VH-VL binders against Mediator of RNA polymerase II transcription subunit 20 (mdt-20). Designs and how they scored, part 27

Target 1, 198 residues: Mediator of RNA polymerase II transcription subunit 20 (mdt-20), of Caenorhabditis briggsae (q61a42)
Amino acid sequence: MGVSWVFEAEQTAKSVERILEGIGAELMGQFQVDVIPYNPATPSTDYATNIVMHHSKCPQSTFSICPKTDFRVSPKAVCDRGFDLILGKLAGGLVIDNAGKIEINGNEYNIHSDWTVRVGTATQGTTVKGVVVEVEYDPTVIIVQCREMMAEFIKQVFNKYHETQPEIFKITEKPERYSTLDTMWQYLQIAAKLRKKT
Below, E stands for the ipSAE of ESMFold2; O stands for the ipSAE of OpenDDE; V2 stands for 0.75 times the mean of E and O plus 0.25 times the DockQ between their complexes.

## First folded at step 12 (VH-VL; framework fv_modakafusp)

Design n4 (from j2 with light chain S31R; at its last look DockQ between E and O 0.76; V2 from the best seeds 0.72)
Fold by OpenDDE, look of step 12:
Structure n4 (fold): chain C 198 residues (1-198), chain A 120 residues (1-120), chain B 107 residues (1-107)
Amino acid sequence: as target 1 above (198 residues)
Amino acid sequence: EVQLVQSGAEVKKPGATVKISCKVSGYTFTDYYMNWVQQAPGKGLEWMGWVDPRDGETDVAEKFQGRVTITADTSTDTAYMELSSLRSEDTAVYYCARDLYYWSDYFDYWGQGTTVTVSS
Amino acid sequence: DIQMTQSPSSLSASVGDRVTITCKASQSISRYVDWYQQKPGKAPKLLIYAASSLQSGVPSRFSGSGSGTDFTFTISSLQPEDIATYYCQQSYDTPYTFGGGTKVEIK
């Protein structure tokens, strides 16, 4: 568990993988992320969509976010696997929206032991929506300790996406602990945008 | 109060370019996508594309690809739609409409529309 | 692209009548359907979002229902000010697409 930088790649997953292989990346396995909307039985302004997410890196965790204007003001929680089962019992009841589900599947690479890069294809149903890349620096969970190094890594390996720096990287100046929930927020934002793309 | 105010009517020759503006007020410009919708005379509504004012990213319908450019200026809270190589078929009313982020999107506020007439 | 087939294309009814408009999607789109009202010379106005949610400020005589592929818009009691063209829209996937519209007139 480290600090992650997630972005959408405007290229095929294979092309990204070739870049990684070119710099000595080793294929370690596969990964999966899902982003699932849960809606009130009767949608209203009183009850917003609750996004439930999973990451294969955290198989025993369920991430729940009710997105607001930013992450800080968004209701959020990390729960045990199975939390989904109680969502229908909440006030107004929540209903899973499988049709709106975004799933990201792909390969996980290791680079020089300190870097983990995940390249996945995002789908909605049978429709490919785009490619998502997660770059994780494993040695630390403190953003200010690795922010510059991560920026340099992205610039060197993924120059085109150097400007996709996560918001949390910009606003964090103290040695606060980065969490997986911060990564999931990035996935949420990217998935939401991908859903709106042709 | 939320308002979307579009620029005035345009008359253009075939082959020309038109640029329409949509100035917003009453809400944070960057908190919503901005969409553009075309409506030919006596016809239905056709989505053209959207822009994310936060980063300028766009998605455009295939029908308009190569001819339409959608932009946003956060300094003036204004979205723009530029349509080039105008044809007679482009004669229509064009609307801007804001759209929510995430999974609960709908066009809750619309501009008043801009009439574009393309004629020789 | 997702096709939205709207029916009927036009209808005429009396004040107080129940009016029903249907929209069928070419594929399942969950509840990502919105309904708009457009009066002559005016921009469309959102009435219903998420298939059945009433937009703030919209009269309760307007309602929507449906999920998957079949959606229904209803005016429980048609009023003179309801003369307009109504459109369904899917917001499930881009390109966003609209139904062909239903012109509602008063007898």
Scores: ipSAE 0.680, ipTM 0.883, lowest interface PAE 1.1, mean pLDDT 93
Fold by ESMFold2, look of step 12:
Structure n4 (fold): chain C 198 residues (1-198), chain A 120 residues (1-120), chain B 107 residues (1-107)
Amino acid sequence: as target 1 above (198 residues)
Amino acid sequence: EVQLVQSGAEVKKPGATVKISCKVSGYTFTDYYMNWVQQAPGKGLEWMGWVDPRDGETDVAEKFQGRVTITADTSTDTAYMELSSLRSEDTAVYYCARDLYYWSDYFDYWGQGTTVTVSS
Amino acid sequence: DIQMTQSPSSLSASVGDRVTITCKASQSISRYVDWYQQKPGKAPKLLIYAASSLQSGVPSRFSGSGSGTDFTFTISSLQPEDIATYYCQQSYDTPYTFGGGTKVEIK
């Protein structure tokens, strides 16, 4: 996977898709992201929120983050698919909070081979919480090589959202290699915010 | 020690505006949401809305939409709630309360409360 | 909006009695219920979060249970300092809503 910029859109998913189709985007298929809280079976100390996530683009991976102030200080791991089965089998293991799950389902588009744009609707239970857009620049995993170009792409395509850069793009110390966990952190932040909106 | 210190009591006339401050100390202001809760005399608690100090985004309960502005100033670690077009039924104690991120949405620390009295 | 129906509205009990307060949510909210104590003239104080987790520094005579729609708050042995109004609150979805409160008095 390349570098991604994930944001909440104010328009409907269909409206965003029409914008993409208008600039010649090709529908590639569907995608799904889920963001699932897991709680200790015996919560006696407030030691950590564990958030388990999946992205359909990475079908063999399970992502786990215990979010703190920011990404760099948050305990995190990438595990093989099936990790959640192991969590349930440990004595006093973690319990899935299905009621708190945020699911993002939608469509994936390709633009000029280098750009992938995913447009999804976020839900909690039966309630729609918002629209999420992921813009991925496929050719690199080095943020400094593409962040300005990605901002310009978002500005030119959507004429909005480009002013709020993801926090991980603001790293000025030594070039960082982008990973899928960086994308999942962005989904985690958006999901956490969306579930708090009326 | 975590502290949320609110501004003092206010007496206002109908139609006026009140702005209540909530200054925090003992924790990183941008690590928590700030919420506002109304309690009318002899009544229960009613949530008004929250602000996210990281980016200034807010959400306001429908009952208060159009009259309430909730803000955060990270340079002074202070949250504000402004209620306009005051009515006699707005006479209440107003609390700020911090809320955790990430599915831990309980109010673990509260301000001492600010009494607002609306009378002619 | 999720409604929280709290019962009873008031109660009176002797020191040492077991006290039970209930809340019912208008829809399933998993374990997203918190319990607060409010003494006269003071801000609410968190006692129980996530239905059953005891907040740090809260005496062990306080407990909570339940999941889904039905929740219970218990004081195992009522003390004089427990005179207060107790509120449940759902934190599953905004607007966050409180139960109507239960005023606890000593006979």
Scores: ipSAE 0.738, ipTM 0.869, lowest interface PAE 1.0, mean pLDDT 89
ESMFold2 (binder alone), look of step 12: mean pLDDT 92; pTM 0.941

Design n5 (from j2 with heavy chain Y101F; at its last look DockQ between E and O 0.75; V2 from the best seeds 0.68)
Fold by ESMFold2, look of step 12:
Formats: sequence, C-alpha cells, structure tokens
Structure n5 (fold): chain C 198 residues (1-198), chain A 120 residues (1-120), chain B 107 residues (1-107)
Amino acid sequence: as target 1 above (198 residues)
Amino acid sequence: EVQLVQSGAEVKKPGATVKISCKVSGYTFTDYYMNWVQQAPGKGLEWMGWVDPRDGETDVAEKFQGRVTITADTSTDTAYMELSSLRSEDTAVYYCARDLFYWSDYFDYWGQGTTVTVSS
Amino acid sequence: DIQMTQSPSSLSASVGDRVTITCKASQSISSYVDWYQQKPGKAPKLLIYAASSLQSGVPSRFSGSGSGTDFTFTISSLQPEDIATYYCQQSYDTPYTFGGGTKVEIK
C-alpha cells in the first residue's frame, strides 16, 4: 500500500462517488475498515484502551494501537490474522466492545493507475456517523515525495478538504517510510471523532 | 494535580452575551476533549457540547445550536463557552468537564462552576 | 436522543442501610453509563464509569452494575458524608444525557 490521506467528507457517499466517476475513476470493488475497542477484563486505571483494527486490503493483518497523544509515542503492533482467533480465549485478557465498534464500508476506485480512492460510510451499531474518504498514492511510501501532490489532487478533485492534512504529513520533514499503521492511525482518529458527533 | 478553574459569576440582561473561561493546569490540555454542562437552579445536568483542543473542532447539542460557541486556546490552555441572546431560562451554573479522546467518555474532572444570572 | 430515566427521585435512609438507585436507558447502550455524586454548591464528582468500574479514590461501598438498558447504583452501607444528589449519565452517543437525579438524605 502507498501513502494515504484519510478525511471526513461533508457530502454523501453517493455524491463523492459521482465526483470520482465524473473524472473517469474506475470502480475496483468494495472495501471495509473496522475500529474495535478492547477493554481489560479487570478494570484498571493503569491500562489504556486497546484499539484493534482491520482493513480489507490487508486481509492477513490485525492492527493494534494503544493510542496516546500522538502516533509516535503510542504502543502499536501489526499481528497475524490469527491474533483475532485467540483474543476471546485468553484468560484475564481483553474483552471486545462491539457496541463501540465503528465500521466503514464502501467502494474503492482507481484513477490513472497511481491513485486509489476509497469512499465509505461509517456506522456505530445501526447509526450512520459520517462519510470517510481515503486517498492513496500508490507509487511511493515516502511522504515528502508526494504530500504536496496529494494536496493538489484533493483540491482539484473535490475543491476542498486539502486543508485536512494528516498530522504525520505536517511533521515529517525527513524521508520516512510510510506504513499501513500510519493509515490505520488516521482511521482511528477519524473513527474516534465521528463517534463523538451527532 | 489536575485543575479546571472557571471565570467568576456573571449577571446579564436578556439579549446579552456571556463568555465563560476554563483554564486548565496539571495535565496536557490537548490530550482531552473539553465539555460544557448547564445546570439550571434546582434542576439536573444538561450537556451543551465539546471542543477538541487539537484542532478546534466542536459539536454542540441541538437545543443550543446557533447560540453557543465553544473554543479552545492552546497558547493559554484555556477553553471558552460563549452563549448569546441570553434568556431568563439560561440562568444556571455552567461547568467545564474533560473527557479522554478514545472511547473513555466519562467526565473525571470538572471546573468549580460559573453562575450566570439573567434578569431584567 | 437517548433518554435516561432515573428512580427514585429522592430517598431517605439510615446510616448503615443499603441504598439502591436505578436508571433505564431508552435504547441499548451496552455499559456506557457513568455515575456522579453532587453535593450542594459543588461540581459533580465521578464515582463509577463503564457501568461497574470504580473511579480511583472512591470508597468501595459504592458499586454499579448492569448492561444494555437497565443499570443499578448501590451504596452498600450509607454514611453521613454520602448525603448528595446522584446522577447517571449515558456516554454512548451525543448528546450525552443525564438521569433526573436521586436526592439521598439521612433519616
């Protein structure tokens, strides 16, 4: 996967998809992201919430983040998919919070081979919380090589949202390898905020 | 020592505006949402809205839409709630209260409260 | 909006009595219920979060239980310093909403 910029759209998912189709984007299929809080079985003030996430484009991976003030100081891991199979069986382990789960379901588009755009609707339970857009530039994993171009792409396609630049884009002046965890951090931030909105 | 210190009591006429401050100390201001809660005399608690100090985003309960503005100033570690077009029904104690960003939505620390009296 | 119906609205009990307060949510909210104590002229104080978790520094005579729509707050042995109004609050979805409160007094 490449470098991604994830943001909340004010428009409906259909409206965003019409914009993409209007510039010649090709529908490539469906995608899903889920963001699932896990809590210690025994209450503790010394333990942070563990957020377990999945992205359908990384079907072999489970992402775990204990979020703190920013990405760099947050404990985090990428685990094999088998991690999910044993979470509920660990004695004294973590308990899934299905009621707090945010699911993002939608469609994936390709534009000029180098761009992938994912448009999804976020839900908690039966409640729609908003529309999430992920813009991925596929050819690189180096943020400084593409961040200005990604901002211009978003401006040209949507005529807004280009000022929603992810935190990691703002503070990475050195070449740094972008990973899927950086994308999942963005989904985590968006999900946590959407959960707090009407 | 976590503290949320609010500005002093206010007496206002109907139609006026009040702006209440909530200055924090003892923790990193940008690590928590700041919420505002209204309590009318002899009544229960009513949530007004929140601000995210990281980016200034807010959400406001529908019944306060159009009259309340919630802001945060990270240079002074201070949150503000401004209520305009005051009515006698807005006579209340107003509290700031923090909650954490990630699924921990309980209010663990509160300001001391600011009494606003609206009278003609 | 999620409505929280709290009962009773007031009660009187003797020192040492078990006190029970209930809240009912208008929809299922899992364990997203918190309980606050408010003494006259003071801000609310968090006692219980996530339905049953005791906040640090809170005496063990306070407890909470429930999941879904029905929640219970208990003081196992009422003390004179427990005179206050108690509120439940749902934190599942905004607007966050509080129960109407329960005023607890000593007989």
Scores: ipSAE 0.750, ipTM 0.876, lowest interface PAE 0.9, mean pLDDT 89
Fold by OpenDDE, look of step 12:
Structure n5 (fold): chain C 198 residues (1-198), chain A 120 residues (1-120), chain B 107 residues (1-107)
Amino acid sequence: as target 1 above (198 residues)
Amino acid sequence: EVQLVQSGAEVKKPGATVKISCKVSGYTFTDYYMNWVQQAPGKGLEWMGWVDPRDGETDVAEKFQGRVTITADTSTDTAYMELSSLRSEDTAVYYCARDLFYWSDYFDYWGQGTTVTVSS
Amino acid sequence: DIQMTQSPSSLSASVGDRVTITCKASQSISSYVDWYQQKPGKAPKLLIYAASSLQSGVPSRFSGSGSGTDFTFTISSLQPEDIATYYCQQSYDTPYTFGGGTKVEIK
């Protein structure tokens, strides 16, 4: 796992895949991301929606985020896959909202060994909500080491989206370790927006 | 205290353009979506679209596509709704209403409304 | 688009009466339903969000219930200040859609 840049593409998944193939990308397999809201069983202002997420690249992990304005202040955790079993036992209890679930399914590509690009279609139920692209640079987990290179990559391959730089890329100046949870935060924000789009 | 204050009433001719403002206070403008809702005289509420003040992204109802532009100015904490090619059917009260970013969204605060009258 | 069928369109009741308004969604929308009160010449006011959560500052006589496609809004004891038109709204998917409204009057 490296540093990831996730964005919504305003084009079909197939169109994006053609771009990748044009630059020599090789299809490696498929990937899946799900974003599932859990709501308190008893309505209360004290407990907000908790978002539970999974990424197929981390099959043994469950990502939990109670989103606030800022990622840093959002309660968050990386748990084992079985974390879902205890959600109902949390304070106030949590109930899965399958109707609000966003699922992203698509293909994973490798480019020049160092790059992994995932192109997926986001759905809510049977409704297509959009296309999501994740660009991962595998050689490092340090943002400041790869930020410029990633920006250049996006500019060259996905020119119109080079301004979609994740917030963490903008604010990070020290060689801090990037984590999968940072990627999941990007997915969360994108999924939330896609849910609100026609 | 959270406040959404809209611009004053407008009278326009058919074919004209109207731009309504919604200035917010009492909260961080960029922490909420801003929605616009239309209400024709004596009728119900109709959602027009939203803007994300963070990046200016919008979504607009099909009914208004091509005629409505929703924008946000973070420097003045003001959202705008511009409706062009006005018709008599556009005569209505227009409301701005804030909305949360995530799954638990709702319109918890509304502007006072702006009356737009379209007449020849 | 998701249709919200609200009923009744109007009702008249006495002070102290229990008032019930229903909304039916054209598809399952979980608990993504909000209820608003609108008085003449005023903007809508949020009363209930997420089907059953009472907005802060709203009297406890207001309540909501339901999940999936069928939702209910209740005023346990109608008060004179409750004269208004009430609307349900789905916030499950865009375009957001409202019910047709229920005009509540006092006998």
Scores: ipSAE 0.561, ipTM 0.849, lowest interface PAE 1.3, mean pLDDT 93
ESMFold2 (binder alone), look of step 12: mean pLDDT 92; pTM 0.938

## First folded at step 13 (VH-VL; framework fv_modakafusp)

Design o1 (from n1 with light chain A50Y; at its last look DockQ between E and O 0.78; V2 from the best seeds 0.73)
Fold by ESMFold2, look of step 13:
Structure o1 (fold): chain C 198 residues (1-198), chain A 120 residues (1-120), chain B 107 residues (1-107)
Amino acid sequence: as target 1 above (198 residues)
Amino acid sequence: EVQLVQSGAEVKKPGATVKISCKVSGYTFTDYYMHWVQQAPGKGLEWMGWVDPRDGETDVAEKFQGRVTITADTSTDTAYMELSSLRSEDTAVYYCARDLYYWSDYFDYWGQGTTVTVSS
Amino acid sequence: DIQMTQSPSSLSASVGDRVTITCKASQSISSYVDWYQQKPGKAPKLLIYYASSLQSGVPSRFSGSGSGTDFTFTISSLQPEDIATYYCQQSYDTPYTFGGGTKVEIK
């Protein structure tokens, strides 16, 4: 995956899709992201909560983050398929919390080959929590090379969300290599916020 | 050490507005949601809403919508709850309480409480 | 809204007794229940989170259990300093809601 900017939209998923279709976006298929907490099995332990995530566009990967103050200090890993199977078989330490899972399901669009936009509805159980949009610019993994163009794209297409800039985009001194785990951190942040909304 | 220090007690007339502050210290203000909880005399606890100091986003329980404004000021590390159109049933102790972003859905530190008395 | 029905509303027990307080949720909330102690004139204090996890600095005589809709809070050996009102609270979905409270007194 390229560099992504993930934000919550106030519009319905259908409204966002109409905007995309109006600028010539082509529907490419469906996507899914899940954000799943794993909690300590023993009630008096200080084991960290592990957030396990999947993105349907990376079907061979399981993403794991123990979120702390920011991305850099958060323990994290990208694992092949099977990490979540192993975690589910652990004798102790962590238990899956399906009730706390946030699922994001929706459609993926392509614009001018370089842009992919994913529009999904986030749910906890059967409760809708909001609409999530991921804007991906595929040609580079160097943030400073695309940051301002991505902000302009979001301003032109969505007119409201160009100030929702991810923290990693605020780096100005050095080229930072972007990875899929940076995208999953953004999904984690949004999922955590959406869980607290009415 | 973590501290949430609230403004002092207030006596108000019906129809007035009260604004309660909650100043934090001992932690990074923008790492936690700030919640507000009402407790009427001799009664239980009732959740009012939250503010996210990172971006100022807020959510308010339906019972309080239209009358409650919850804000955060990151320059002073202070959260505020403003309750307008006060009624006698708003006589209560009001607490601020902090909550983590990441599936840690509990209030680990609370302010000392602010008593608001509404009388005519 | 998720209702939390807490029982009993009050109880009186002797020092050293086992005390049990229950909460029932109006729908399944997994383990998203927390327990608070509130002494007169004081703010609530978190004792138990996620149904059964003991908060740091809280004596081990306090415990919690349950999942789904039925939750239990226990003081294994009541001490004089445990005189307080205890509340359960669900944090599964907003609005967050509290049980009605249980006032614990010493005989």
Scores: ipSAE 0.611, ipTM 0.820, lowest interface PAE 1.4, mean pLDDT 88
Fold by OpenDDE, look of step 13:
Structure o1 (fold): chain C 198 residues (1-198), chain A 120 residues (1-120), chain B 107 residues (1-107)
Amino acid sequence: as target 1 above (198 residues)
Amino acid sequence: EVQLVQSGAEVKKPGATVKISCKVSGYTFTDYYMHWVQQAPGKGLEWMGWVDPRDGETDVAEKFQGRVTITADTSTDTAYMELSSLRSEDTAVYYCARDLYYWSDYFDYWGQGTTVTVSS
Amino acid sequence: DIQMTQSPSSLSASVGDRVTITCKASQSISSYVDWYQQKPGKAPKLLIYYASSLQSGVPSRFSGSGSGTDFTFTISSLQPEDIATYYCQQSYDTPYTFGGGTKVEIK
């Protein structure tokens, strides 16, 4: 995977898809992202909620993040797909919160071979919470090499959403390797906010 | 020490606008959502909305749609709630309350409340 | 909107008594229930979050339980300083909603 820019769209998924089609995007398939909170089995201030996530583009991976205010200080790990199956057995046990689960489902498009755009509808249970768009630039995993280009791309295609630059884009000054965890962090943040929206 | 300090009591006429502030200290302003809660005299608590100080995004309860504006000033670590077209039923104590991001959301600290009286 | 039905609306008990307040959600909300204490003329104070987690600094006589739709708040041994109105709140979905409150008095 390349560098991804994830944001919430105020438009319908279909509306976004029409925009993509208008610029020659090719529908490649579907994608799914889930964001699942796990809570301590027993009340404790020692352990916070652990978020477990999956991305259909990484089917063999389970992403675990205990969110803090900053991604860099948040305990995080990439685990095997079966990680969530044993999570409840770790550190006194965590309990899955399916009710709090956010799931994003939608379509994946390719644009000019270098760009992958994913448009999905976020749901909590049966309630639609919003639309999420992921723009991925595939040729590189180095943020500083592509963040300007990505900003321009989003500006041209999505207009106002170019102001939704991910924090990781802002703080990265060195040619550090972008990881899928960085994408998942974006999803986590967006999902968390969507959950709070009426 | 975490503190949320709200502006003083307000007396307004019907149709007027009131803007109350909530200044925070003892923590990073942008690390929490700020919520506003209304409590009419002798009544329960009613959620009004929230603001994300990081980007200024807000969500407001339907009941207050069109009349409430919630803002945050990161330069002064202050959240604001503006209520327009005031009515007698808007007479209440208004509270700001912080909330964590992500799924760890609860109102762990509250302002002392601001009394707004709407009378002719 | 999610409705939180809190009961009783008021109660009077003796010092040392066990006090129980219930809150019922109109739909399943997992453990997204918080309990607040509000003393007269004061802002609400968080006591319990996520249905059963005790807020730091809160006496252990306070506790919460439940999941789904039925939630319970308990004071194991009522103290004079516990005179207040208690509220449940759901934070599962916006708009966040509160129970009607329970006024707790000492006999």
Scores: ipSAE 0.808, ipTM 0.913, lowest interface PAE 0.7, mean pLDDT 93
ESMFold2 (binder alone), look of step 13: mean pLDDT 92; pTM 0.927

Design o2 (from n1 with light chain A50D; at its last look DockQ between E and O 0.88; V2 from the best seeds 0.00; counts 0 for: pae E 2.1 > 2)
Fold by OpenDDE, look of step 13:
Structure o2 (fold): chain C 198 residues (1-198), chain A 120 residues (1-120), chain B 107 residues (1-107)
Amino acid sequence: as target 1 above (198 residues)
Amino acid sequence: EVQLVQSGAEVKKPGATVKISCKVSGYTFTDYYMHWVQQAPGKGLEWMGWVDPRDGETDVAEKFQGRVTITADTSTDTAYMELSSLRSEDTAVYYCARDLYYWSDYFDYWGQGTTVTVSS
Amino acid sequence: DIQMTQSPSSLSASVGDRVTITCKASQSISSYVDWYQQKPGKAPKLLIYDASSLQSGVPSRFSGSGSGTDFTFTISSLQPEDIATYYCQQSYDTPYTFGGGTKVEIK
């Protein structure tokens, strides 16, 4: 697992896939990401919505984030897959909100062995909300080592979307280790905005 | 204290354009979406659209598409709503209202409203 | 679009009375319903969010309940200062839509 750049595409998933195929991308399989809100059973100012996420690349992991305005101050954890089953039993009595769930389904491509690109359609229930693209550079987990190259890659392949640089790419100056949780934060933000789009 | 202060009342002729401002204080402007809501005289509330001050992205209700432009100026902590090709039916009070990011999207603070009168 | 059918459109009650307003969504929207109070010449004020959560600073006589398609707003003991029009709003999906409003008056 490497460093990922996730963005919303205005194009159709199929259109994006054609671009990828045009540059020699190889279809590897399917991927899925879900973003599920859990709400306290009893309304309280002490407890906020907790977002639970899954990524098919990490099938044994459950990502939990209580989103604040800043990722750094947001309570977050990487848990086992079975974590979902115990959320309702926590002190806050969290209740799953399937109606508010965003699910992203699509294809995973490999490009020149170093790049993995995932193109998925985001849905809420039966409603299509948008298209999400994840570009992963596999050789490193250090942002400062690859962010310029990733920007160039996105600029060349996806044109204007190079302007969608993740915040973590902008603020990271030291060779800190990038984690899947950082990717999931990007998905969370994108999913949240997609819910608000007509 | 959180405050949303809107610009003053406007009187316009049909076909004209009106631009309303909503200046915020007491919180970080970029931490919330800004929405606009229309209320015709004696009528209910109608959502118009939102802007994300972080990147300027907007979404506008179909009813207002093509006529409404919502913008945000982070240098002045001010959101704007511009309505063009004004009609008599656009006579209304317009409100700005902030909304949290993520799944909890309620309007906890509102501007005082701006009255727009469209008459020949 | 999601329609919010609010009822009644108006009501008159005595001080101390229990007041109930209902909103019905055209489809299931979980708990994504907010309730607002609007006094004449003033902006709407948030009272209840997420169907049943009381907004900070709002008197406890206001409450909300419901999930799915049927939602209820309640004033347990109507006070003179509660004269206003009340609106439900769905925030499940855009475009966000409001109920038609309920004008509450004192007898």
Scores: ipSAE 0.789, ipTM 0.909, lowest interface PAE 0.7, mean pLDDT 93
Fold by ESMFold2, look of step 13:
Structure o2 (fold): chain C 198 residues (1-198), chain A 120 residues (1-120), chain B 107 residues (1-107)
Amino acid sequence: as target 1 above (198 residues)
Amino acid sequence: EVQLVQSGAEVKKPGATVKISCKVSGYTFTDYYMHWVQQAPGKGLEWMGWVDPRDGETDVAEKFQGRVTITADTSTDTAYMELSSLRSEDTAVYYCARDLYYWSDYFDYWGQGTTVTVSS
Amino acid sequence: DIQMTQSPSSLSASVGDRVTITCKASQSISSYVDWYQQKPGKAPKLLIYDASSLQSGVPSRFSGSGSGTDFTFTISSLQPEDIATYYCQQSYDTPYTFGGGTKVEIK
């Protein structure tokens, strides 16, 4: 996967999709992201909440983050898909919190071969929490090569949201390599906020 | 030491506006949500809304929509709650309260409270 | 809105007694319940979070339990300094809502 910019849209998923179709985007299929808290089986200062995540574009991976003040200090890992089963079997264990899960389901579009845009509806249980948009620029994993172009793309397509720049875009002036964990951090942050919205 | 220090008591007339401040110290202001809670006699505690100091985004309970504005100023590490079109039932103590950002959603530190009295 | 029905509204007990307060949610909220103690003229103080987790510095005589819709807060041996009003709060979904409170008195 390339460099991604994830944001919450004010419009409905259908409205965002109409915007994309109006500029010639081609529907490529479905996507899904889930954001799942795992809590200690017994209350303890020895265990912290772990956020386990999956992205349908990475079907063999499980992403695990114990979120702290920012991405760089947060313990994190990319694991094989079976990692979820191991969490429940550890001494003291972590237990899935299905009630706290945020699930994002929607459609994936391609624009000019280089751009992928994913539009999904976020839910907690049966409650719709909002609309999430992921804009991915496929040709590079170097943020400084594409961040201004990505901001301009978002501005031109949506007329807003270009001020929601991800943290890693702001604090990296060197040609650092972007990873899938950077995308999942963005999903984690927006899911955490969406959970708190009415 | 974590501290949330609120502005002093206010006396207002019906229809007026009050703005309460909550200045924080002892932690990084942008690492936590700030919430506001109303406590009126006979009603107990009532959640009003939150602000995310990172980007200024806010949400307000339906009961208070249209009357409450919640903001944060990261240059002074201060959150604000402004309540307009005051009614006599808005007579209450107002608290700011800090919330952990990720899924463990509890208010571990509270301001000392600000008494607002609405009388004609 | 998720309604939190707290019982009783008040109670009196002797020093050393077990005190039990209940809170019922109008829908399942998993373990997203917190318990606060409030003494007159003071801000609320967090005692229990996530239904059963004891906040740092809180005496072990305080405990919480429950999941789904029914939650219980217990003081295993009431002390004079425990005179206060106690509130449950759900943190599952906005608007966050509190129970009506339980005033605990000695004798």
Scores: ipSAE 0.516, ipTM 0.794, lowest interface PAE 2.1, mean pLDDT 87
ESMFold2 (binder alone), look of step 13: mean pLDDT 92; pTM 0.937

